# VHH binders against Mitochondrial Rho GTPase 3 (MIRO3): the designs that were tried, part 14

Target 1, 175 residues: Mitochondrial Rho GTPase 3 (MIRO3), of Arabidopsis thaliana (Mouse-ear cress) (q9ma88r425to599)
Amino acid sequence: RKVVQCFVFGPKNAGKSALLNQFIGRSYDDDSNNNNGSTDEHYAVNMVKEPGVISDTDKTLVLKEVRIKDDGFMLSKEALAACDVAIFIYDSSDEYSWNRAVDMLAEVATIAKDSGYVFPCLMVAAKTDLDPFPVAIQESTRVTQDIGIDAPIPISSKLGDVSNLFRKILTAAEN
Short names: E, the ipSAE of ESMFold2; O, the ipSAE of OpenDDE; V2, 0.75 times the mean of E and O plus 0.25 times the DockQ between their complexes.

## First folded at step 10 (VHH; framework vhh_rezetamig_d1)

Design q2 (from m3 with H52S S67N; at its last look DockQ between E and O 0.50; V2 from the best seeds 0.00; counts 0 for: pae E 8.1 > 2)
Fold by ESMFold2, look of step 10:
Structure q2 (fold): chain B 175 residues (1-175), chain A 120 residues (1-120)
Amino acid sequence: as target 1 above (175 residues)
Amino acid sequence: QLQLQESGPGLVKPSETLSLTCTVSGGSISSGSYYWGWIRQPPGKGLEWIGSIWYSGRTYYNPSLKNRVTISVDTSKNQFSLKLSSVTAADTAVYYCAREGIFGDYFDYRGQGTLVTVSS
């Protein structure tokens, strides 16, 4: 697929805005600490180079940060129709962040199943450069195995080293 | 319309347990889109989040209160409850129950509040 729509879920302060800024080449501190409760959609668009391609053909990846709208709902089932891949980002140093991300995954998966939509889901462990909360790491391995999805993909909060995540998103969209 | 109402004793002795119940009407706490939470406001201070619960029973607590707080839910009664143990005068506050979005970015409905005073 030429354009991949990736919906980014996760609790407040998990690192969603920092990830979008890193994707377009902005600094980690650009606007990542703002918690003013905006209802507008936030997205980032860039080209992603895939390994093994011998021609200069890149895929366009759109990361769309999902937030609760003014009407108090997470996301309508109609809006989910555009989703090619869902990622659920959590702060790996914060036990509550993991638990909230799991709740979001369960809700989105239920809505998708009830609506007949099929798209892969990925868990993303943010801020792995901080000390991980050990209970969250052990629980994340067990829960992802029980659900039948890959173990959480680690990323750092302070480094633009997220190319592995973007590649995994594109690979998941092909499945 | 959705309404939240706190109930429980307004006076608690030091070292005892503060216990409050929130009754939700005009909506169901079994929705997967919201957490149900407790907030307090000590006299002359700002709001402090105590904790939140999802209808499945999964709880999230303010780290500063974690060892003293228990939140529970009873979906059959459409209620959720707060217990705060070993109270002191510092726990005197107006206590609110509230609905919180699953992203944790706002409380959109809040009860009227109930003053709980910790005093001998």
Scores: ipSAE 0.013, ipTM 0.375, lowest interface PAE 8.1, mean pLDDT 74
Fold by OpenDDE, look of step 10:
Structure q2 (fold): chain B 175 residues (1-175), chain A 120 residues (1-120)
Amino acid sequence: as target 1 above (175 residues)
Amino acid sequence: QLQLQESGPGLVKPSETLSLTCTVSGGSISSGSYYWGWIRQPPGKGLEWIGSIWYSGRTYYNPSLKNRVTISVDTSKNQFSLKLSSVTAADTAVYYCAREGIFGDYFDYRGQGTLVTVSS
């Protein structure tokens, strides 16, 4: 596959929009209103280059943001059929954000299972430039172990520390 | 059609515990796609979120009320409840139970509300 579809889940202020902007080379904007519907763009498309690999083998990654809307959102089975990888992004400094992301992961996994879909899921710990909530490491390790997924991938859009995430997403989709 | 209905005493004395129950009909609270929450509106003030619960029993509380709030769920009765301890006059409000989508900050269904007055 030359194109990989990645669904981006996460609670409000988790950094979804910031991640998408980073992916397409837009400037970082850390505002509390990232999910207030200011932008109609819910997806970002870019090529991910692998070091040492010929350019013609580069893959296109599509990040599709699942936004929290005031009018609500229902995840349909049909929509999920297009998902090659799902990432669940949360604010690593906020326990509320973590718990919400875990709930979303569980629900998406349930829907996928019931629909007969199988795709890898990744947790993304965003805003690592901030202090983590006290039980973050223990909770993240426990939960990821219990559900059989990898430990959360730390990133900071503010610091531009997202270099490995996109490659990991593609790798997950290939496995 | 989904319906939510609040029930409980309309009068509570200061320092006592406010207890309310929300009965859900026309739908199951065991769905993972929704939270079940409590909100309130004091007289002359805006809506305030109290807390929410997932079907698994995971709770989310307003930090300002966290130490006084307990929300529980009874899937067998299709109900969830609110306990607010150490009440004061400031807790006088119309209390609503509501359903919240897990993938959005929205309440798609809400009860009619019940007035709870804190008075000696």
Scores: ipSAE 0.815, ipTM 0.926, lowest interface PAE 0.5, mean pLDDT 89
ESMFold2 (binder alone), look of step 10: mean pLDDT 86; pTM 0.878

Design q3 (from m3 with N62R S67N; at its last look DockQ between E and O 0.77; V2 from the best seeds 0.00; counts 0 for: pae E 3.5 > 2)
Fold by ESMFold2, look of step 10:
Structure q3 (fold): chain B 175 residues (1-175), chain A 120 residues (1-120)
Amino acid sequence: as target 1 above (175 residues)
Amino acid sequence: QLQLQESGPGLVKPSETLSLTCTVSGGSISSGSYYWGWIRQPPGKGLEWIGHIWYSGRTYYRPSLKNRVTISVDTSKNQFSLKLSSVTAADTAVYYCAREGIFGDYFDYRGQGTLVTVSS
């Protein structure tokens, strides 16, 4: 598959917008374009190179930040039809962020199962340069094992190279 | 139309337990898409989040209140509740029950609110 649609879930302040900005090469800032409160979707599109392979195997990755604003709009079965991979970002220093990301993953998995959609789900531990909340390693290991997914993929809160995450997303979409 | 209605005593003695119930009508509390929460507004102050519960019983509470708060759900009655123990005058507020989508950042439905006064 040449184009991969990755849905990005996670609570506010977990790092979703910063990730999308890093993917397109922009620094995240606090300008009103991302924070004006509109219902606009936020997409980031780029090419991801496979290590050691000629560019004709490059993949296009689309990251779509999922938000629900106004009027209690619910995640519908139809909304998930375009999803090739779902990722769930949480702030590894904040137990509430973790709790909410786990609930989001559980509900997305339920909706996908009920709809007959099959796509991989990845957990992403953001802000790993901060101290994790108590029991974070034991809790994340236990939960990911129980639901049959890989341990959370760590990323830093600082601007930096997140290419490993993008490659893992593409690998998951192919398997 | 979905409606949330708070009920419970409007006066609670210091050191006792404040207990409120929210009755949900026009919709089901059993959906996995929503949290059911409590917020309050002390006199002359802004809104303060207390906590929420998922229909499965999973809860999360404001850290400053976690040792005194219990939120529970009764899906057979389509209700959820708040208990706040060891109250003081600082707990006097208008209390609201509210619905929050698990994918959203805002409460989309809220009750009319009920004043609870902590006083002898």
Scores: ipSAE 0.278, ipTM 0.671, lowest interface PAE 3.5, mean pLDDT 77
Fold by OpenDDE, look of step 10:
Structure q3 (fold): chain B 175 residues (1-175), chain A 120 residues (1-120)
Amino acid sequence: as target 1 above (175 residues)
Amino acid sequence: QLQLQESGPGLVKPSETLSLTCTVSGGSISSGSYYWGWIRQPPGKGLEWIGHIWYSGRTYYRPSLKNRVTISVDTSKNQFSLKLSSVTAADTAVYYCAREGIFGDYFDYRGQGTLVTVSS
């Protein structure tokens, strides 16, 4: 069985912890305990099942969350060596969250390129249960086109199923 | 080590434009891993984020100030600046320039701060 390592980037309150909790079957309400400003990396591991496929073909997905630290964080080149796919999650109702996620994507891509690493990147539009920020669709489409990635994947940890996201992550890692 | 230093007038008249410059030494502002921003602390109040600029020139402003704030960068001088138009007494504060990590909400370096008083 193949293990896929997915790095999860995103600004504060983008829904990173909520996504990890959902991946391992924790309640949405448990996310409140993970907003402590820790600099430690958090991860979630689970099997992703393919619909209509036998269980022995299931993949193991590891989500590694990059946590926001009050005293700072710097992404190392060595850390990116283990990345099979990177997702950049943002609050779809917050333009600032979007902008930061885009900047993170650009910087990660630059660091990866300089280090000789190549992996797919996905944007994830979280909290779609909230009203989107103005011109969100236009801005997201333009930016993703300009940088050559797919349109953001919408999710709602509060209301929606995120199973499709996990499958897309695996698909991206395999292509 | 990295140092940030604010400079500009300490007194501005109402309706005029507040202008400050931050000079960065001991490091380059051309890194993509950081924002270069401004924060302020009005008397008796907490710190307030004003905005910041990325090395590319992309700016982000506090929504309540976005129509009055302009942040610019001069990479040749290793400086970035703040302009705040149409000032009122409410803009009286100690102003700080700071470096902010892109991957987290942190300020790892900050200037000593400069008091700007809005008064007739």
Scores: ipSAE 0.785, ipTM 0.906, lowest interface PAE 0.6, mean pLDDT 89
ESMFold2 (binder alone), look of step 10: mean pLDDT 87; pTM 0.884

Design q4 (from m3 with G101T; at its last look DockQ between E and O 0.72; V2 from the best seeds 0.00; counts 0 for: pae E 4.4 > 2)
Fold by ESMFold2, look of step 10:
Formats: sequence, structure tokens, C-alpha cells
Structure q4 (fold): chain B 175 residues (1-175), chain A 120 residues (1-120)
Amino acid sequence: as target 1 above (175 residues)
Amino acid sequence: QLQLQESGPGLVKPSETLSLTCTVSGGSISSGSYYWGWIRQPPGKGLEWIGHIWYSGRTYYNPSLKSRVTISVDTSKNQFSLKLSSVTAADTAVYYCARETIFGDYFDYRGQGTLVTVSS
């Protein structure tokens, strides 16, 4: 079975921890693995089972939340060596959250390119059950096209939406 | 040895513009990993975030100050600046320049601070 390492970026309060908590116990069967976390990192591990598919096609997805702790943890090219897919979550109701996520994506992409790492980057529009900030859909589509990535993947705090995201992450990792 | 040093007038008259410059030494402000920002502490009050700038020129401001604040960066001088227009006595404070990672709201370096008094 294949293990996919997905790094989760995004500004504070965009929904990174909520996504990881929803991922724990969001598998399609009871044999899901749950992670109890670590002191310096926040991550979740689970299996993603395709509906109607037998278990030997299952994949293990690790979501690792990238945080800046008070002790000065910083993103480096060495930290990105394990990344198979990077996602950048923003609060779709908050233009500040969007702008911060774009800055993060641009910097991670620069570090990865300078280091020779190649992995897909995905934008994730969180809290789509709230009203989006003005021009959010048009601006986010334009910016993602300008930098050569897919339009943002919407999720909400409602159940069900996050399972589609996990499958899209795994599909991106296989390209 | 990264160091941030504020410079500018310590006394500003009401209705004028407060101007401060932060000089960065022992490191470059051209890194994409950091925002460069301004914080202040009015007498007897807590710290208030004013805003910050990314080396590309993209700015973010405290909404309560946004109409009066301009932050700029000069990468060739390794400096960034604050302008606060139309000051009143309420703008009297110790002003700090600071570095913040773009991945969080955590300042890992700040200057010693400079007192700016708004008085006639």
C-alpha cells in the first residue's frame, strides 16, 4: 500500500486543524487508523478507500499541518523533502485569509523549485457554507490560472465535502 | 545577528505625519518567508499591531488604522518604513519594528522601540 504525505498550509484560523480533525474517523470503514498527534507537529493519518473498491487499492494519507510555533519553527527545503502534495487552505469568507494563502503558496513553490522538488500544489477554499468575500470566485480562479494550478477546491464544515478533497489529494499525488 | 533599529523623530505635532524607518542589519528583507511590520504600545496599554509588508510590496493593515497608515519597503537599502497621518495625542506610543513569519502571526525579532510623543 502507498503512503502519501500531504503538507497542509494556511493562515491561522483558516481551518487546518478542523480539516485534520474531520479526517480522523472520516474513512469509509472501521479499520481506519487515527493519530493522537505529536508535541511539535499536528498531523492525521487515515486510509482513504474508494467506494466499491476492495482494500488492496486503499491508500494511506498523512495530513501534516504546518504551524509556526513560538519556538521559531521555519519552513526550509529540508522540511519539504517528504512532501508529496501541498495544500493551501483559506477561509473563503475572509479576503485576508485568501491573500495570506496566496503568499504562502508563492513562497512554498519558490522554495520547492529552488530545491528541485516537484510536487502538486492545491488551493482549498474552506468555510464555503459562509458568504464568500466580494469577487472571491473570480479572483481566486484568475490567480490560480495565472500561477498554473487548478481552481480552488471548495470544502465546508459540513460532513461529506472533505472526503472529496482527500480523493483529489490522492489523485494529484499520482500525476 | 539580525538586528532591527527604529529611527525617526521622537516628537510630532498634532495633525502632522509620523514617519519612522526600520533599518535591518545582519539579514536581508528580500526573503519571501517574512513580513516586516510595525507594532506600538500606548502608555499604560497593551501592544497594538499596526500592519506589515511583504518584500514584494503587498501590505496588510490593522483595520482601525488603515485609513491613516502607509508601510513601504526599500529592499535596496534593507529598510522599511511607517507613515501615520493626521496624528493626535492618542498616537503617542512606543513604536517597534518587527519581523513576522508569513506562516503565522508570531514575531521572532523586534527592535528596541522608539518613543514617539504627539504634542504641541
Scores: ipSAE 0.240, ipTM 0.641, lowest interface PAE 4.4, mean pLDDT 77
Fold by OpenDDE, look of step 10:
Structure q4 (fold): chain B 175 residues (1-175), chain A 120 residues (1-120)
Amino acid sequence: as target 1 above (175 residues)
Amino acid sequence: QLQLQESGPGLVKPSETLSLTCTVSGGSISSGSYYWGWIRQPPGKGLEWIGHIWYSGRTYYNPSLKSRVTISVDTSKNQFSLKLSSVTAADTAVYYCARETIFGDYFDYRGQGTLVTVSS
């Protein structure tokens, strides 16, 4: 597949918009403008280049964030049919953010299973420029082990440390 | 149509425990897509989030209230409850039970609210 669709889940202030902006080359500071309570779906599309590989093998990655509608939001089975990989982003300094992301993962997995869909899931620990919540490492490791997924991928949009995430997303989708 | 209804005493003495129950009708609390929570509004103040519970029994509390708050769920009765211990006059408020989507910070349904007054 030349195009990979990645669904982006995460609680408020987890850094979803910042990640999408960074993916399309917008600065971290530009994210402040996107927090205006937009209830619309947010998409980011870009090419992901593989180091040392010819450009014709580059893949297109679509990051899709579903925002809360004015009347609420329910994840539909039909929507998940298009998902090649799901990422769950959380603020690594906020235990509540972590817990909500875990709940989202569990619910998405349940819906997917019930619908007969299978796709890889990745946890993304955002805002690593901040101090982690005290039990972050232990809790994240335990939970990811229990549910059979890889350890959370640390990123910092503020520091521009996201280079490896997009490649990992593509790799996950290919496996 | 989903409906939430608060019930419990409207008067609590200082140092006692405030207890409220939310009865949910027209829908099940066993869905993983929602939290079931409590919010309050003191007189002349804005809304304050108290906490919520997931269908699994997992709870999340406002850090400022965490030491005094207990939220529980009874799926068999389609109810969830709030206990707030060691109340003071500062806990006087209209209390609301609400449903929140887990995929966003949105309360799509809320009860009519019940006034709880803390007084001797």
Scores: ipSAE 0.783, ipTM 0.905, lowest interface PAE 0.6, mean pLDDT 89
ESMFold2 (binder alone), look of step 10: mean pLDDT 88; pTM 0.891

Design q5 (from m3 with G104N; at its last look DockQ between E and O 0.61; V2 from the best seeds 0.00; counts 0 for: pae E 3.3 > 2, grease 24.3 > 24.2)
Fold by OpenDDE, look of step 12:
Structure q5 (fold): chain B 175 residues (1-175), chain A 120 residues (1-120)
Amino acid sequence: as target 1 above (175 residues)
Amino acid sequence: QLQLQESGPGLVKPSETLSLTCTVSGGSISSGSYYWGWIRQPPGKGLEWIGHIWYSGRTYYNPSLKSRVTISVDTSKNQFSLKLSSVTAADTAVYYCAREGIFNDYFDYRGQGTLVTVSS
């Protein structure tokens, strides 16, 4: 498989749009304005390349920000059929953001299970340039262990520290 | 066809506990896709989020009210409740119960609201 579809979940201001923009090479400053109330689907497509690797082995990664329309809040099972990997991004400095992202993960996992879908889930700790909320390390470790997933992947769009995330997403999708 | 209706006393004395119940009809509270929450609007002020509860019983509160707020759910009655302790005149407001989608931060259904006045 040369194309991987990654569904991006996360609460408001978690950095979803920023991540997508970074993926396609847009500056951080451009991302700050995109979080305004649009219910439109937002996606980014790019190739993930590795140094010294032949181009024909490169993978195309599609990041799709999942937005639910105002008239419906339930994620449909049909929508998840195309998901190869799901990431749940949260603001690492905001406990509410973390809690909501965890709830989203649980709900998506439930819907997927009930629908017979299996895909890996990753937590993404965004905005690591900010101070983490007080119990961030302990809570993130405990919760991810309890639900059987890897520890959250730290990133900072502001600092441009997102290089490892996309490779991890592809690796997860291949397992 | 989902409907939310607030109920409770419209008058509360200072230092007492404000107690409201939201009755949900036309849908079940036992869904993972929604939070069930409370918001309020003091006279002449904007809407303030109080908090909400998830079907699992997890609660999230406004930090400014956290020490005084308790939200609970009764799935058998399809109701959820708000308790706000140690009320003052500042807690006078129209209180709304609402449903919020967990994926989009949107309140799609809200009650008509009930005025709660804190007065001696």
Scores: ipSAE 0.802, ipTM 0.918, lowest interface PAE 0.6, mean pLDDT 88
Fold by ESMFold2, look of step 10:
Structure q5 (fold): chain B 175 residues (1-175), chain A 120 residues (1-120)
Amino acid sequence: as target 1 above (175 residues)
Amino acid sequence: QLQLQESGPGLVKPSETLSLTCTVSGGSISSGSYYWGWIRQPPGKGLEWIGHIWYSGRTYYNPSLKSRVTISVDTSKNQFSLKLSSVTAADTAVYYCAREGIFNDYFDYRGQGTLVTVSS
């Protein structure tokens, strides 16, 4: 069984915590109600099943929400050492959310390149059940093509859409 | 260690442009890990975010102020600035420059603030 570490980036209120909650299992939210320790660590662990595959071949996916304990801590190269896939979630109805996610991706990519780490990066368009900000499709298509990554993966509150995202994350980690 | 210091006129006439500079010492403004921003507190009111700038020049502004705000950065002087045009008495406030982490929306360092009064 292979464990895939997926780091989850994105601005506040973009949907990071909602995504972790939808990835039901041993979420950090459930465990943190009983602990007085590191309350700034947010993660969810579960297995992702492929259709028609037995449970013993399932992959364990860890989603780790990236938050800094204190504002102003830099993302270090040591923090990225465990990353197998990075995703960048933005609120598709909010241009500020998009712009900030692009800045985060650029900085993570710089740190990874300087450190010699290689892992795929995916953009995730959250809250697609809301109206997108003007030019959202045109802008996201242009930027992802310029960077050389896939177009943003849409998600909504529908369970099936979220499950497909998790499988796409695992597929990206295998390449 | 890291220090942010606001500078600029404390009195601005109505309809003119409020102009402030923040000087950063004990750290580099060129880091990609941070935004550099401005916030203000009008008398008797809470803090209001004005906007921020990344060292590359990319900006985002509070939508309610966007038409009047310009934030700029000068990495060679380790400074960033605020211009707020067409001021009125409602723009009287204590203005703070601040550093914001790119991976969250929280300010970890802030200047002591400078009172700017809009009055004739």
Scores: ipSAE 0.348, ipTM 0.706, lowest interface PAE 3.0, mean pLDDT 79
ESMFold2 (binder alone), look of step 10: mean pLDDT 87; pTM 0.883
OpenDDE, look of step 10: ipSAE 0.794; ipTM 0.913
ESMFold2, look of step 12: ipSAE 0.316; ipTM 0.688
ESMFold2 (binder alone), look of step 12: mean pLDDT 87; pTM 0.882

Design q6 (from m3 with S30T G32S; at its last look DockQ between E and O 0.62; V2 from the best seeds 0.00; counts 0 for: pae E 4.5 > 2)
Fold by OpenDDE, look of step 10:
Structure q6 (fold): chain B 175 residues (1-175), chain A 120 residues (1-120)
Amino acid sequence: as target 1 above (175 residues)
Amino acid sequence: QLQLQESGPGLVKPSETLSLTCTVSGGSITSSSYYWGWIRQPPGKGLEWIGHIWYSGRTYYNPSLKSRVTISVDTSKNQFSLKLSSVTAADTAVYYCAREGIFGDYFDYRGQGTLVTVSS
């Protein structure tokens, strides 16, 4: 069985922990207990089933959250070597969250390039249950086009609307 | 060792523009791993984030101050600056320049701070 390692980047309150919890079947409300400012690695592991495919072909997806710590965090080249796919999650209602996620993407891409690593990157627009910031669609489309990645994948952990994200992550990792 | 130092006038009149400069030594402000920003602490109040700038020139401001704030960078001098227009007494504070990690909401280095008083 193939294991896919997905690194989850995003600014504070972007919904990283909520996504991980949902991936392993925890409720949205459980996320409130995980935002303690720890820089410890947080990960979630689960099988992703493909519709209409035999169960023995299912793949294991590991989501590794890059946490924000009060005393700082630096991404090492060595750590990035294990990355098969990177997702950058942001609060779709917060322009600042979007901008920071884009900056993170740029930085990760730079580090990867300098290190000789190649992996797909995906933007994830979280909290779509909230009103988007005014230029969200235009800005997100423009930026993703400019950097050569797909349009952001919309999700809402609160509404449980994450059904396609995990499959898209796996698909990206396979290409 | 990285050091940040604020400079500028300590007294500004109401309606004028507050201008401060942060001089960075012991490291380059052109790193993509950090933001360079300003925070302030009014007397008797907590720290307030003003904004920061990335090496690319991209700026981010506190929404409450956005209309009055301009942050710029001078890479040739290894400096970045703050302009706050239309100041009032509410803008009286100790102002700090700081370095912020891109992957976290943290300030690993900060200046000693400079008091700016808004008074007629």
Scores: ipSAE 0.743, ipTM 0.883, lowest interface PAE 0.7, mean pLDDT 89
Fold by ESMFold2, look of step 10:
Structure q6 (fold): chain B 175 residues (1-175), chain A 120 residues (1-120)
Amino acid sequence: as target 1 above (175 residues)
Amino acid sequence: QLQLQESGPGLVKPSETLSLTCTVSGGSITSSSYYWGWIRQPPGKGLEWIGHIWYSGRTYYNPSLKSRVTISVDTSKNQFSLKLSSVTAADTAVYYCAREGIFGDYFDYRGQGTLVTVSS
C-alpha cells in the first residue's frame, strides 16, 4: 500500500481548492472570498483505482495544496522533502495564471535541484471549458516541450475529468 | 530591513505619461522568489493592482490598464519603474510599489506611497 504525496501549486483562483474538493467529493463553493492572510495547509486523501487492478495494488493519493504564509516565508527544501510529484495548476483562460504557474515551476525546480531532490512536475490546465487565452495551446505545448515535461493535463471547471489527472499523477510518480 | 521607496512627479497633466520609480534597499531585486509590482488607491476607493515584473523581465498587467502600462526593472540600480500613458483625472491616486512572493498572494512589503494628481 503506497502513499503518493502530490504537491499542488498554482496562482490564486486557478482552481487548486476546487480540485481538492473534487478529489474528496465536495461541492464547488464559488462564494469564498476571504482575504489571503496566513492560512493552514489544505490537503485531500483518497484511493485511486486503476482499471483491471486488484484492490491491494490501489494507491493512496494525497493532494496537498501549497500555501506559503506571508511575512517573508519562503518555500524551503524541508517543505519539499515529502514531495513525490508536483503539479502546477493554471487557469487556461488567463495568460497571467499561466505565466505565474511557469514561474512557480521554475522556482520549485531550482529549490529541488539545490536540495538534490528529483521528482516529476506536471502542468495542469484548469477551466478548459472556458475560452483559452489566444495562444494557450501552442504556447503551453512549446514551453513544456522545451523544459522536458508533458503537455498540460486538461481539467474542466464544470465537469470533472479528474480521474485522468489522478491516473497521470500516479503514473508520473512511478518514474 | 527591506525598504521600498517611490519617487517621481506628484503632478501630471491629462494625456501625458505618469512615470514613477521604486528604489529597493536592504534586499536584492534579482531574487527569483519575488515579483515587484505597483498598486494604487484612488481617493475614496480600494486598492487596485496595476501589474508586476519578475527579475527576468517578464510582466503581467491588470487587463483594464494593460494598453497603457509599462513596468520595467533595472537590476544595476536595484530599481523598478511604472509608466502609465494617456492619464486622466481618474488616474489620480496614491501609488505604491510593492513586493509579492511568487507562491504567496500577499504584498509583504510596500512603500509609503506617493500621491500623483492628474490635473487639467
Scores: ipSAE 0.172, ipTM 0.581, lowest interface PAE 4.5, mean pLDDT 77
ESMFold2 (binder alone), look of step 10: mean pLDDT 87; pTM 0.880

